# Designs tried in a protein design chat: VH-VL binders against q9nrl2r1430to1533. Part 227

Target 1, 104 residues: q9nrl2r1430to1533
Amino acid sequence: GGVHELSAFEQLVVELVRHDDSWPFLKLVSKIQVPDYYDIIKKPIALNIIREKVNKCEYKLASEFIDDIELMFSNCFEYNPRNTSEAKAGTRLQAFFHIQAQKL

## First folded at step 17 (VH-VL)

Design X64 (framework fv_nezutatug)
Fold by ESMFold2-Fast, scan of step 17:
Structure X64 (fold): chain C 104 residues (1-104), chain A 123 residues (1-123), chain B 107 residues (1-107)
Amino acid sequence: as target 1 above (104 residues)
Amino acid sequence: QVQLQESGPGLVKPSQTLSLTCTVSGYSISSGSYWHWIRQHPGKGLEWIGSIYHSGDTDYNPSLKSLVTISADTSKNQFSLKLSSVTAADTAVYYCARTDYEWGSYRYGMDVWGQGTTVTVSS
Amino acid sequence: DIQMTQSPSSVSASVGDRVTITCKASQSIRRYVAWYQQKPGKAPEPLIYKASSLESGVPSRFSGSGSGTDFTLTISSLQPEDFATYYCQQYYDEPYTFGQGTKLEIK
């Protein structure tokens, strides 16, 4: 994709990172703190990894970027029961993302 | 070691507001975790009232939703329960409890409990 | 709300016996079940979380199993201090709900 596509991805990642509900998603889940996470979640991802991929120009299409963000939310809902603060934060942040992603 | 201690009046009159405080020691509420209020009616089982996370996110038992407020004061390392318009049916032992927070995980049940405080609603 | 139903409501057993208590959820809750022991006049003490994980300091004679809707707490060799009421709790969805309790009386 073009220069404008990468700028749009960068802006959206920054908005997600700054959102109050981003705290479960800022970095990869710690194996020390959550040892069973990686037994359940086979494709772990977080906003810091997605931001690095944006900076390295690894997303060629908006759909590839959207798929990684959706994977992040899917992992959250797979691991965390619906009523957890993590799942609630994920639900709100995902809704925010869906609105912003219409710009892509 | 983390310890929780309930405090509040042992006797409350009908129609008044019950106010209970849970003081946390050995762990900072501001560092995370979920903080619960549970009650137990005389001779009966346990009933979850509601929970608060340090961010201010609260969840209440729908059967009590219109009557319950849970809040936290992280500067005092306390969280509190207010139950409005009490009746004799609110007579119970009230417990506060913690669910341990691990980033990205909700593995634990309620791992630390206060000793409980008995509340009688009577004229 | 997710209903948690315990069986039996009460059981009488002798020291050394194997005791099993069952808890059934009205819908699938994966493994989000905790078990608690409550002695008269005391707060509940956590025994097991996430269906089968033993809480720190809990004797190895206690074990939990199950997933989905059916869960079991087992005491492999009953001791006198195990006289208590036992509760299961789901923490999959709010409101969090407890079973009605199983009273264990040493015969």
Scores: ipSAE 0.006, ipTM 0.603, lowest interface PAE 11.7, mean pLDDT 87

Design X65 (framework fv_nezutatug)
Fold by ESMFold2-Fast, scan of step 17:
Structure X65 (fold): chain C 104 residues (1-104), chain A 123 residues (1-123), chain B 107 residues (1-107)
Amino acid sequence: as target 1 above (104 residues)
Amino acid sequence: QVQLQESGPGLVKPSQTLSLTCTVSGYSISSGDYWHWIRQHPGKGLEWIGSIYHSGDTDYNPSLKSLVTISADTSKNQFSLKLSSVTAADTAVYYCARTDYEWGSWRYGMDVWGQGTTVTVSS
Amino acid sequence: DIQMTQSPSSVSASVGDRVTITCKASDSIRTYVAWYQQKPGKAPEPLIYKASSLESGVPSRFSGSGSGTDFTLTISSLQPEDFATYYCQQYYDTPYTFGQGTKLEIK
């Protein structure tokens, strides 16, 4: 917890948002456009929701922040078959996240 | 209207490399879709060879992995297949195809196909 | 690899008939199945994606159903232009695999 961790979480979320592979993760999946998504995914999350939680100081531990990011990737791999563009983007972005998260 | 057109040699000798190109018109190859190569042996069904995404990511049929290379040239709006060390078993009609992937439309099937090009492997 | 087993291999039918073609996956693939129609000398034309969604411009007499391992393509009232070979395809995992095809012939 603290000011340094809040700044680190914000910086990491900004880096994830700016990454070329962030496009599947920027906003929640639309139930109207992808109606079966919410039948399969029980805890939907996206980078805009995570960033809002960071800004409201809802993450008290680095592990809580990491858990939400990992949930986002887990949802991606659960819904999307391995060879889809979302799954490939998720794989690369997750690897990038793991390198950056070493600093948390 | 999106159109795909295969081009390449109709005859290839055994042990050589088969090279085919798919030219895409009416749509940008770099718009985030998957692009596929499929073949059909005489009198038989369809076999998926592999696919490429605009990022350069490729997936290949494991039965062909050491022999196949798929690449894209976004400046020419083309993607290509190279199949090395061909044998008579590679005689087939070769198709290129697109998967239109978008969160709103969710088309993971192959929605646009080229007309196909016949390749015969013979001496 | 996921094997797609299609049945029957051929079916003879008359205009106006209801025709059903089945496809079985060796592993659960959710709804990641497409159906294609192929006429002699032509490329396959897409009919159905995600097991039950009609491609744009496909007549409503075509319908798809199924999830998991068992899938069906139905033509509710066969038309002359429907005589062709039909293929199912899974795109749940690589390699993407096709059924062996069902040839729909005039009775």
Scores: ipSAE 0.014, ipTM 0.669, lowest interface PAE 7.4, mean pLDDT 87

Design X66 (framework fv_nezutatug)
Fold by ESMFold2-Fast, scan of step 17:
Structure X66 (fold): chain C 104 residues (1-104), chain A 123 residues (1-123), chain B 107 residues (1-107)
Amino acid sequence: as target 1 above (104 residues)
Amino acid sequence: QVQLQESGPGLVKPSQTLSLTCTVSGYSISSGSYWHWIRQHPGKGLEWIGSIYHSGDTDYNPSLKSLVTISADTSKNQFSLKLSSVTAADTAVYYCARTDYEFGSYRYGMDVWGQGTTVTVSS
Amino acid sequence: DIQMTQSPSSVSASVGDRVTITCKASQSIRKYVAWYQQKPGKAPEPLIYKASSLESGVPSRFSGSGSGTDFTLTISSLQPEDFATYYCQQYYDTPYTFGQGTKLEIK
């Protein structure tokens, strides 16, 4: 509960950010570089946004934190064809996340 | 101007490994692009063999996965195909091609192709 | 695997004709389809990407349309240099797959 749960979220986000497969997820996709992204993806999110929410204590439940991480992966698989390096990185990072999230 | 050129032996014996190289000019392989190998059997259509992304990630056609390896040498600006245990069925024209890809903007098909190199598998 | 089926397998036409080639995907591929032109003894040349976007340098008489499973390549006024084999290709998922080709011949 409480501070202990927030510390666990912070630790997990740091582990995700440091993972080799985090590169597609570090920041929001640029509308200038990827003009059609926001026509397809209606709820954009990235690790920097999630980390900011953790630091501001905006997650009241572990489920809310997990939902934001899963939304990030869902967006990746929706926009990127399954064979792209982005989708492959997402698949590996999501598997890593599922293992780490068992600690929550 | 981006150009691709295939090179390798025109004749390979059955059971040996086919090795082909694609030399890229006017563009760096380490940029955010996919690099493909495609082949075309005599009188037939196009078959995708596999691809490599600038990150080193590879994808292979499942029908060839146990036999195919694609690698990149960024210092030479080349990428290569190795196809092991070849048979007469591997006789084809082999093409290399690029898909220009920016992060999240996988909008392009294969926009630049090499001229093709003919490979005959025969004793 | 995603199967791409082209219709027709061959078509005979005259200069000035409007020619339409159709490609059907076995599942939804959104707009991740490209079209290529291949002349005998030559490499395929890209015509269209993302279903409807014209490649640089390709004449405006070529156009693509469609989304999901059904795609069309149209040549609005056939020219002598357009007699070739045309291929569609999906790049939504691996393995990338091509249609079997449509041979466009002089009538």
Scores: ipSAE 0.034, ipTM 0.714, lowest interface PAE 7.3, mean pLDDT 89

Design X67 (framework fv_nezutatug)
Fold by ESMFold2-Fast, scan of step 17:
Formats: structure tokens, C-alpha cells, sequence
Structure X67 (fold): chain C 104 residues (1-104), chain A 123 residues (1-123), chain B 107 residues (1-107)
């Protein structure tokens, strides 16, 4: 449909984007600011990319959408030590996601 | 630009609670940085006491965890250390320091330090 | 806890010398090491973060290297203002821990 039609996946992405702990996940990590990120993380992803995939109807199954969101969190925990603000934000946002994903 | 300054009593009696405050200028403590307390015993090296994050979450050195509390007052742009049941072993210079969120916490050490405040524990 | 061991505990050098200080972690910390310079009566000054990145305003004669467990701070041409105590610090995991320090003294 129309430019304002929203799927269940889009509603969940919007809720994630608006969450206070979404800041590490809004866009891909900058190569300028974090040069070694892409040496460690082989499948980078962020909420803006996931939202674009939702808008283009690229997710055919809820499991594919969930896998991309979980990859985003997995990347966060692989790169960032547990006691960092990024890892703590990721932990809280992932818990929120798990509750919301039960509705899918 | 960003400056940190420690303040508190220079002399504390054994068994009392040591209270120190770090005043931050040129940067808002609520804008996404980590704020640390470090101490240095006379003639010795540096010991990390604990940190408070922009979210209000704290991490404490396990050797001090039952004795230490770190809190933030965003309205005054300050964060504070309370160390209970002090002994002569707590005599040290106490520093506050920042790790800059805007530069990526997972990459950076402590990039801004206060000048330190000397605390002597004696009767 | 992750232990950081520096060597040597002290080094004597002359202006113009190349000086190296090493730091060993008790387990892999990837590149999460910072180096600080401390002069008597003053707060530590940051020099290096993420093992090899130079802090803003720090002279280019300072450099860091290493990953995993073994790290080195190098001063390529020692200046009079460089005589100080140097500390490494891991920030891979809490508690954050410092090396015992290396005192750089005039020969």
C-alpha cells in the first residue's frame, strides 16, 4: 500500500526507535569514529536498515525479522564489553524487544 | 572546556563516612558519559573505586562494594562518592574522571580528570 | 580480576633517548588499554586510548602498540618534560585495573 500504512514489524521497529535505549542502534557504526568495528563485526546491521527492509516487504516470515533484530543485539554484545553504556542499553532494549516480539 | 573538581573534607575520623563531590563544568553529566572515582594511596599506584553512567547505573570495585555508594545530582551537575567505615588505609588522593560517551565508551579510557583532593583518615 | 603488570618498575634515560614501557594483562583484553602520565603532585594525564590511539594534544613522540595481553608505550625521543610516572589501565572489564606504574628518571 500507501506511504503511511504500517505492518506489525514496522510498529515494533517504531517502538524500538523511540525507546530511550535505542541510541547505539539507530544507524550503522561509523568507520571514522570506530575504525576497528568492521574488522570484528562481519554482518553489521542497524534499525534504519531493518526499517528499510520492512518498508520494502523483504521479511516474509516473522523469524527473518526477529533474526535481524537479534543479529543487531549480538553484534553489540560481541563488540562492546559488558560494562559499557552501549552493552547496558543493548541489554535493556533486547529485554523490551523480547516482550514486544511475543505479539508477533 | 570540560573541567572536573573534587571537594570534601581533608580530614576524616576512623569509622566515619567519607563524602566527596565532583563538580562538572562545561558538560552536562546527563548527556551520556561515564563518571569515575579513582584514588591513589601515598607513594602508590591508582585504584579504581567505581563509576556512574549517564543512565544512573553504577559499577563498584568488588573490594569496596559493601562500603561505597556513588550517586549523581543532575540539577547541580555533580556526582558524589560516599565511603563508609573508613580506616587509615583509606588515606589517599581522590580523583574524579570522565569517559566520553560522544567519542564511544567502548574505545576510550578516562579522558578528563579533576586535580584531586587529599583525604587523611586519622583520629 | 584482570591484573596489569608493568615493566620495568623504573627506567633511567637521557634526553633524546627512545624509551619503551611494557604492560601485560593476565587475560586477553583485546585493545582496551589506556596509558597515563603522572607528574609529582598532579593528576594523571591521558596519553593513549584503545592501545594505539593518541589522545588529542599529546605529542606525536608518544605511541602505543599491542593487542590481547601484551602492550607497549614508546617515547621516540625523550624530552625534559617527559620525566614522570607512567601507568597502563585496562577498561575491558570491571573492576578497571591499573599497572603498578613505571617511573621514568633522569640518568
Amino acid sequence: as target 1 above (104 residues)
Amino acid sequence: QVQLQESGPGLVKPSQTLSLTCTVSGYSISSGSYWHWIRQHPGKGLEWIGSIYHSGDTDYNPSLKSLVTISADTSKNQFSLKLSSVTAADTAVYYCARTDYERGEYRYGMDVWGQGTTVTVSS
Amino acid sequence: DIQMTQSPSSVSASVGDRVTITCKASQSIRTYVAWYQQKPGKAPEPLIYKASSLESGVPSRFSGSGSGTDFTLTISSLQPEDFATYYCQQYYDTPYTFGQGTKLEIK
Scores: ipSAE 0.007, ipTM 0.617, lowest interface PAE 12.2, mean pLDDT 86

Design X68 (framework fv_nezutatug)
Fold by ESMFold2-Fast, scan of step 17:
Structure X68 (fold): chain C 104 residues (1-104), chain A 123 residues (1-123), chain B 107 residues (1-107)
Amino acid sequence: as target 1 above (104 residues)
Amino acid sequence: QVQLQESGPGLVKPSQTLSLTCTVSGYSISSGSYWHWIRQHPGKGLEWIGSIYHSGDTDYNPSLKSLVTISADTSKNQFSLKLSSVTAADTAVYYCARTDYDLGSYRYGMDVWGQGTTVTVSS
Amino acid sequence: DIQMTQSPSSVSASVGDRVTITCKASQSIRTYVAWYQQKPGKAPEPLIYKASSLESGVPSRFSGSGSGTDFTLTISSLQPEDFATYYCQQYYDTPYTFGQGTKLEIK
């Protein structure tokens, strides 16, 4: 391909990071700001970790990449009640992800 | 800074509907917090009645679900309780309270309470 | 429904005493428990949220501990203004439920 070609996974992660609703997902939840998060969520993950895994070629199958993104959303909905800003952002971002993931 | 104040009739007749209003000052009820009604029967502990989120979503105590309605009026910065078909058992002090939901997903308990209003159900 | 059971139902103590009040949930509520103080004729005042976090303005002699099903409120050195009824409350799941209360009285 072209000089500006990105891997499909990297391109999708970049689109997620740029989305207005990505703010709850950019970095791991702070234990100082949210002390009970790690008592509830046993497999924490965030877009910065997923992007690092993409860059290190740790995803061998598209299903592994999709599973990590879905885990991120699952964690959001497990911790955050449906009416929170976090859960609403997660719902919109997950719908966006499902549309973009059709290209994988 | 945030203050809650209950208002309504102190006396209600059996079989009628109890209507109470909570006026919120120093904070907009549309900003995302949960708003609760709690009652306390004479000489007894606290009983949660129900809650409303600014979106209009409500949660009710199952023991009262068919009898209770909670609503919000964002233009007046108020939320209200209606309890239908009251009996002497509904005699209690009624409190409104807030859970600060904007700062996290249920990370906080009920951090601000009104002073309470006494309701007597009597003929 | 999640049941909250406090012990003791009442306790008599003297100024300067260390007082502990226990609260037991019928199932795991993680750290979603709050503690309130109520004086006669007044609304409950929040003391502790998330099992161990002190509410703003609450004296440091109050502390909370526990997770899962067993929770404790401790007053390290009882003061005259601390004689009141204390309630625990779970906010893990609806309906939100309170303990029956612990009345702290002058010995």
Scores: ipSAE 0.006, ipTM 0.587, lowest interface PAE 12.6, mean pLDDT 86

Design X69 (framework fv_nezutatug)
Fold by ESMFold2-Fast, scan of step 17:
Structure X69 (fold): chain C 104 residues (1-104), chain A 123 residues (1-123), chain B 107 residues (1-107)
Amino acid sequence: as target 1 above (104 residues)
Amino acid sequence: QVQLQESGPGLVKPSQTLSLTCTVSGYSISSGSYWHWIRQHPGKGLEWIGSIYYSGSTDYNPSLKSLVTISADTSKNQFSLKLSSVTAADTAVYYCARTDYEWGSHRYGMDVWGQGTTVTVSS
Amino acid sequence: DIQMTQSPSSVSASVGDRVTITCKASQSIRTYVAWYQQKPGKAPEPLIYKASSLESGVPSRFSGSGSGTDFTLTISSLQPEDFATYYCQQYYDEPYTFGQGTKLEIK
């Protein structure tokens, strides 16, 4: 765990944020737009929170960072049916993440 | 309509800190987006200085090293640039700009820019 | 850092001409390129985002194309108000970098 590992997390979060399929993951889900979301999802997370944690040096290990990203995808697939735009975006972004994470 | 306006001193002496503020109207900086500082040296192209994400996270151009600090004051709907130890090479027009980045929206480059403020570094 | 190389540095054209400006990235940036127009004494105005998407209010004579490393801005029928300097910019990775600019002069 060094400065280089933190820089790698920042680069990967930036790539995820810039991916075409990141739109469901940029911010926490709105309770106004999706009123039952927080009844189903008990550990909400989004890319803005993960980036904040990276910048505050809260990820000491690659596994901690990977766990938060995987939680984000897990929440997506738990809440959204497979045929939704959200679930399809999540599937493509998760595949992209798995390729990039091989470098960590 | 979103508008950005730069403000700060037009003249700064070498070795001092340049401080610029960008005032945002028509949009709350705490609600989203990246907020950037860009500069343009006389007769040259554009150089990205750094940005602040609406959460407070900052990213800086490595060529400026530890000389740059960007911060936000959400109560005033402003974000600011501090560039320390300035030299004549920091003479430029300084712009603030936004990258629109919201749930369900498309990614833009820098979609809204301030008018720019001219800064001269001279004794 | 990702280098953006823009060509030509200047071009002279007549009203009604088709004008093409190119931009080359030093590595693949997918479609994360924007184009800006800057008139003397003014801030840059966004024209194109994500390589080919036209900004709201921008005339349809402007178009962008490309992916990976090679990008093009086209003005299909040049108008007098198009006299300006044009810049490409990558926003794939930080630091964000701009091309050196193309000055378009009306002949």
Scores: ipSAE 0.007, ipTM 0.577, lowest interface PAE 11.4, mean pLDDT 86

Design X7 (framework fv_nezutatug)
Fold by ESMFold2-Fast, scan of step 17:
Structure X7 (fold): chain C 104 residues (1-104), chain A 123 residues (1-123), chain B 107 residues (1-107)
Amino acid sequence: as target 1 above (104 residues)
Amino acid sequence: QVQLQESGPGLVKPSQTLSLTCTVSGYSISSGSYWHWIRQHPGKGLEWIGSIYWSGDTDYNPSLKSLVTISADTSKNQFSLKLSSVTAADTAVYYCARTDYEWGSHRYGMDVWGQGTTVTVSS
Amino acid sequence: DIQMTQSPSSVSASVGDRVTITCKASQSIRTYVAWYQQKPGKAPEPLIYKASSLESGVPSRFSGSGSGTDFTLTISSLQPEDFATYYCQQYYDTPYTFGQGTKLEIK
C-alpha cells in the first residue's frame, strides 16, 4: 500500500460524516421530496460538497471551512422547525462540531 | 411495502459485459435512499459491488472499480449494474438492496433486498 | 479496507439453546454494524442495524450488542427456523464489508 495523511479539515469532515446525527447533512436536499426548500434556502450546502472542496484544496483559511459548516447548520435551523428530527440532529451535530473545531 | 426485483441474463460468455437491472416498487428511487449491488459466489459469502444515491453519486468496491458502472433510470424507477470483461470468477448470485437514508430518516443497514438473480459465466 | 472476522465459522446447536456469534472489525466502526440471516437459496434477511436495533418483524429472541471493534449476535432460545448462515456487515466506511459468515447447524 500507500501512505495516507489526512488534513485537519478532512479528518473533521470524516468525523462529521460518521456521526449518528449526520443524516440530514450528507447530501443536498432533494427538490423532488422538498420542493419549497430552494425558495427558502438561498445558499444550499452539504457535507459531500464541503468534503469535495477540502479534497480540491479550495479552503485557504480555517475560517472559510468553518463558515461553510456553520452555513450548513444555519440552513437546517432556518428551514426546519425546532422540534423536528432534522433540527434535533443538527443541534447535536453542531455541538459536536464546536468541540472538534477547537482543534483548528 | 418496498419491493426490489433483479432481472438480466442467466448466462454470459467470458469477456462480455454483464447487465443487470433492479426494479423498485413502492418507493421512489429519487427520494433519497442508497441503492446497492451485492453478489455471492457459489458456496461463499457476500461481496458489496457498489451503490448509487438518488443524485447519481456512485461508490464502487475498489477491487472492481475499473470494471463496474452503476446507473439509475428514475423514469422507470430502476437502477442497473454493468460489469465489463467478465470471467468465470464473476459467476454468482447478484442481489440489489436498499439502505434506508432519506431526509426524514436515519441511516440503517441494507433493509430491503431483492430475491437475487443467478448469473453463470461460461463458454 | 475494514475487515470483518466472524467467530465461529460454524456452530452446532439444539433447539432451545442460547447461541452467540461474534464479529470483530479491524478498526473502530462505532455502532455501524448490521446482521443478516440467510437460508439456502434465499436472499439475506436483515435482523439488526446499528449494532443493537432490531429490524421490524424480527423475533425478540434475536439481539445485538457491541461498539467499536467487538460485536455479538445472540439468539436466546434457538428455534427450528433459525438454522441458517449469519453475516455481520460494517457500513462505517466504503467499501462496505461482510464477515465470512457463521453457519448454524442442527446438533
Scores: ipSAE 0.007, ipTM 0.598, lowest interface PAE 8.6, mean pLDDT 86

Design X70 (framework fv_nezutatug)
Fold by ESMFold2-Fast, scan of step 17:
Structure X70 (fold): chain C 104 residues (1-104), chain A 123 residues (1-123), chain B 107 residues (1-107)
Amino acid sequence: as target 1 above (104 residues)
Amino acid sequence: QVQLQESGPGLVKPSQTLSLTCTVSGYSISSGSYWHWIRQHPGKGLEWIGSIYHSGYTDYNPSLKSLVTISADTSKNQFSLKLSSVTAADTAVYYCARTDYEWGSHRYGMDVWGQGTTVTVSS
Amino acid sequence: DIQMTQSPSSVSASVGDRVTITCKASESIRTYVAWYQQKPGKAPEPLIYKASSLESGVPSRFSGSGSGTDFTLTISSLQPEDFATYYCQQYYDTPYTFGQGTKLEIK
């Protein structure tokens, strides 16, 4: 569905942004703050980029939107050790996403 | 400058609960960091007991299963350790420590330590 | 659990010597290793984080290296205040684990 699906994507990304555990995901990781991030992560993405793609109607299918969100979480778990605040936030936010994505 | 100070009883009887508090100054315990309890048995190395994260989540060493509780009191800027059913094996110096791994901190190790408090478990 | 094994358990050295302490992890921990110095009756002092980054105020004669499973702490020119016990620690996963310690003693 087109516009309806885009509205659903916008609603979901807004809910993710407002979640208490979104803080590691709001913006691209700074190379100044984390110099080795881009040596390890080859396909960086963040919620602000995903939201911009939703607004520009760049997602044609729900699967494309879901893939970008899952890439974001995958990058988090790839870079961050298993028991950091970032990885813990990612685990909780991913679980929240999986529940909400059932509505797509 | 961040400082940590342990406090609690120096002598605990077997089967009782050991309670220790770490008072943090110069930094809010709710800000981006997580907070650890470590102990060192006489003449031995360091053992991690558990941590509390800035979000309030806790992780414990599995070897201390169900015996450990770590809690935080953000109004007093303190975090505390309770170790139940102590034995002579719990005799150690107990340290509190910080890890500051907020994005850009570059400190994933324990960068600030308290001076330690000696606990003896004896009847 | 990730096990950290230090070598040697003790070393005797003289002021001015180059001293190397090694630490081996039982599985890959990337660069998530810290090194600490402990003097008798005192709390551990952090020296190195992320395998090779020097803590603020630590003398430049201390350096760390390694990634994956094999890590090294080097003191390039030993000073009298450096005689202490040294510990490595992994913080890749919980439970966080320390090496058994290396005691650096006067020869």
Scores: ipSAE 0.030, ipTM 0.691, lowest interface PAE 6.4, mean pLDDT 87

Design X71 (framework fv_nezutatug)
Fold by ESMFold2-Fast, scan of step 17:
Structure X71 (fold): chain C 104 residues (1-104), chain A 122 residues (1-122), chain B 107 residues (1-107)
Amino acid sequence: as target 1 above (104 residues)
Amino acid sequence: QVQLQESGPGLVKPSQTLSLTCTVSGYSISSGSYWHWIRQHPGKGLEWIGSIYHSGDTDYNPSLKSLVTISADTSKNQFSLKLSSVTAADTAVYYCARGSYDWGTYRYFDYWGQGTTVTVSS
Amino acid sequence: DIQMTQSPSSVSASVGDRVTITCKASQSIRTYVAWYQQKPGKAPEPLIYKASSLESGVPSRFSGSGSGTDFTLTISSLQPEDFATYYCQQYYDTPYTFGQGTKLEIK
């Protein structure tokens, strides 16, 4: 993508990180604390990795950035049953993302 | 190979609690997947009752939520169903099943137990 | 709840026939549909998942198609062992719901 797209990605990631519901998504799930996570989730991702990819200009299209954010939410809903704090946080943060992504 | 086997009483009296256990072999319950209870009333289709993840997190059919408890015992590689206050309407074949991973979901059923018939009568 | 309406309720067919069973969801479920075969006295066995993906070990004469609200299971050349009851299931959202079933019977 262009310079304007990269700036928009950076702003959006910062807004997601600052959101109260970002806590399940800030870093990769610990293999020590949740050993079965990586047996189930084949494409792990988190906001710190997405932010690093934005900073290194690895997203060429807005769709690639959106796909990584949506993968993060899909992983959350895949691993965590719907009535968990993680899944509820994911639902609220995803709704916030969809509103903000309209700017992309 | 993965195998599931239901066990429990074939006859339960009205107003009592139905208790069924599913024993899993060839796969560890604690290695992931969701574990489900499904029933089939005589001559009718299939009804999903609920599911459990090995962490203890449960999801129940809203029509049954106040009556159903599902629990897991990972040390025995088992999960169990309790239905309180049963009536004749709870007469059915009860199946346990494993959820299969497919594109961000564990909610279609790739392995089933053979089923156990439960009759609710006095 | 998402309602799954299956048709027909029964089909009379002969060995070698092409059989089509349909399933309609009350709302869009994308491709989150599975199909099961059930024989008398036995548990259902999965045939198709994600609308069109064939389960391992299932004969290639079985195929699935559809997305959104309309789904089809097809048996291209019916064999004697295929006479059974077939069910569709949505797994897009809880509670997971099944169609009413289609009984495939000998003509």
Scores: ipSAE 0.008, ipTM 0.572, lowest interface PAE 12.6, mean pLDDT 86

Design X72 (framework fv_nezutatug)
Fold by ESMFold2-Fast, scan of step 17:
Structure X72 (fold): chain C 104 residues (1-104), chain A 123 residues (1-123), chain B 107 residues (1-107)
Amino acid sequence: as target 1 above (104 residues)
Amino acid sequence: QVQLQESGPGLVKPSQTLSLTCTVSGYSISSGSYWHWIRQHPGKGLEWIGSIYHSGDTDYNPSLKSLVTISADTSKNQFSLKLSSVTAADTAVYYCARDLYSWGSYRYYFDYWGQGTTVTVSS
Amino acid sequence: DIQMTQSPSSVSASVGDRVTITCKASQSIRTYVAWYQQKPGKAPEPLIYKASSLESGVPSRFSGSGSGTDFTLTISSLQPEDFATYYCQQYYDTPYTFGQGTKLEIK
C-alpha cells in the first residue's frame, strides 16, 4: 500500500503501453475476431483494464499488480502458438516488464 | 493475387552452402505475415525448415538450426534460405510459403506456396 | 516435437464414394490442424484449416472434423480430380509437422 506504489504502477503501465510490443495487450481480445478465445481463457485481462484498476486504487499490494500483468502474459502464451507475432511480442514485452518490475 | 517464386542453383556440391531466394509479388512482406521454407524429399513427406517475420525474427526447425539461416530483404520483397554443409540428404524440392496470421483469422497454416525448386546435392 | 500420424497410407475408391482419412497428433493441438491436397509435380494446396474450416474456393464435398488429438478429412462424393496425396499439418507449435501423407487412387 501507499501513494508511492500507485505512482510506480502507473509509470510502469505507461511504459508498457508505449512499448512497440504492446499491441496485443492494449485492449481485451475481441470475441467477434477470436470466437474461441473466451472458451480457453477464463480470466481475460488487458493493459487498459490494469491501468483503470491502478487509477481507481484497486491494487493494495505490488504483488496484486504483478499478478495481473503476469496473468496477461500467461493468457497470451496459453492462447497463441509459439511462432505467432502475438507470442513473440509477449516474450519481448514480458522481458521488458521483468526488468522494470525490479523498481517495484 | 499473391505469387511466390523460388530461385537458386539446382545443383550444389556436398559440403557447400545451398542458397535459395523467394520473390513475393502482389503482397508486401512487411505487411505482417510470416514467411516459410518447406522441403520435400524424393518420394517422402513435407519437412518445415523455418520462418521469418519482416522484423528479422526467425524460427528454425531444431534438427536444422545450426545449419540454417533465413533472411529478409523488404526493399526487394524477397526472403532467402541458406543451408550450410549440405549432403545428399538435402536433395529435395524446396518451397517457400506464406502463413497469413492476423488477429482472429486462424490462418497460421500455409495459404500460398511457390511452385517449388528442385535441388540436387551431388558431386 | 509433435508427431502427426496419418492412416491409411493409401486408399483406392470409386467416383461417388465417401472417403475418410485420419490424422493423430502425439499431444493435444486443440483445433490447429490443416489439410492439404498435392497433385504430382505440384505444390500442396490448402483445403481445410482450424480442423473444420473450408478454405475459400474448395468444393463443399471436402470437410474436416476433430479436436485435441484425433482429426478426420472426409470427401463425401469422390470426383476424378480428387486423385492426389493428402497431408495433415499441425500449426499449434514449432517445429510445424506434417503427416506422412495418404495417396488416394481412384479405382
Scores: ipSAE 0.007, ipTM 0.649, lowest interface PAE 10.0, mean pLDDT 87

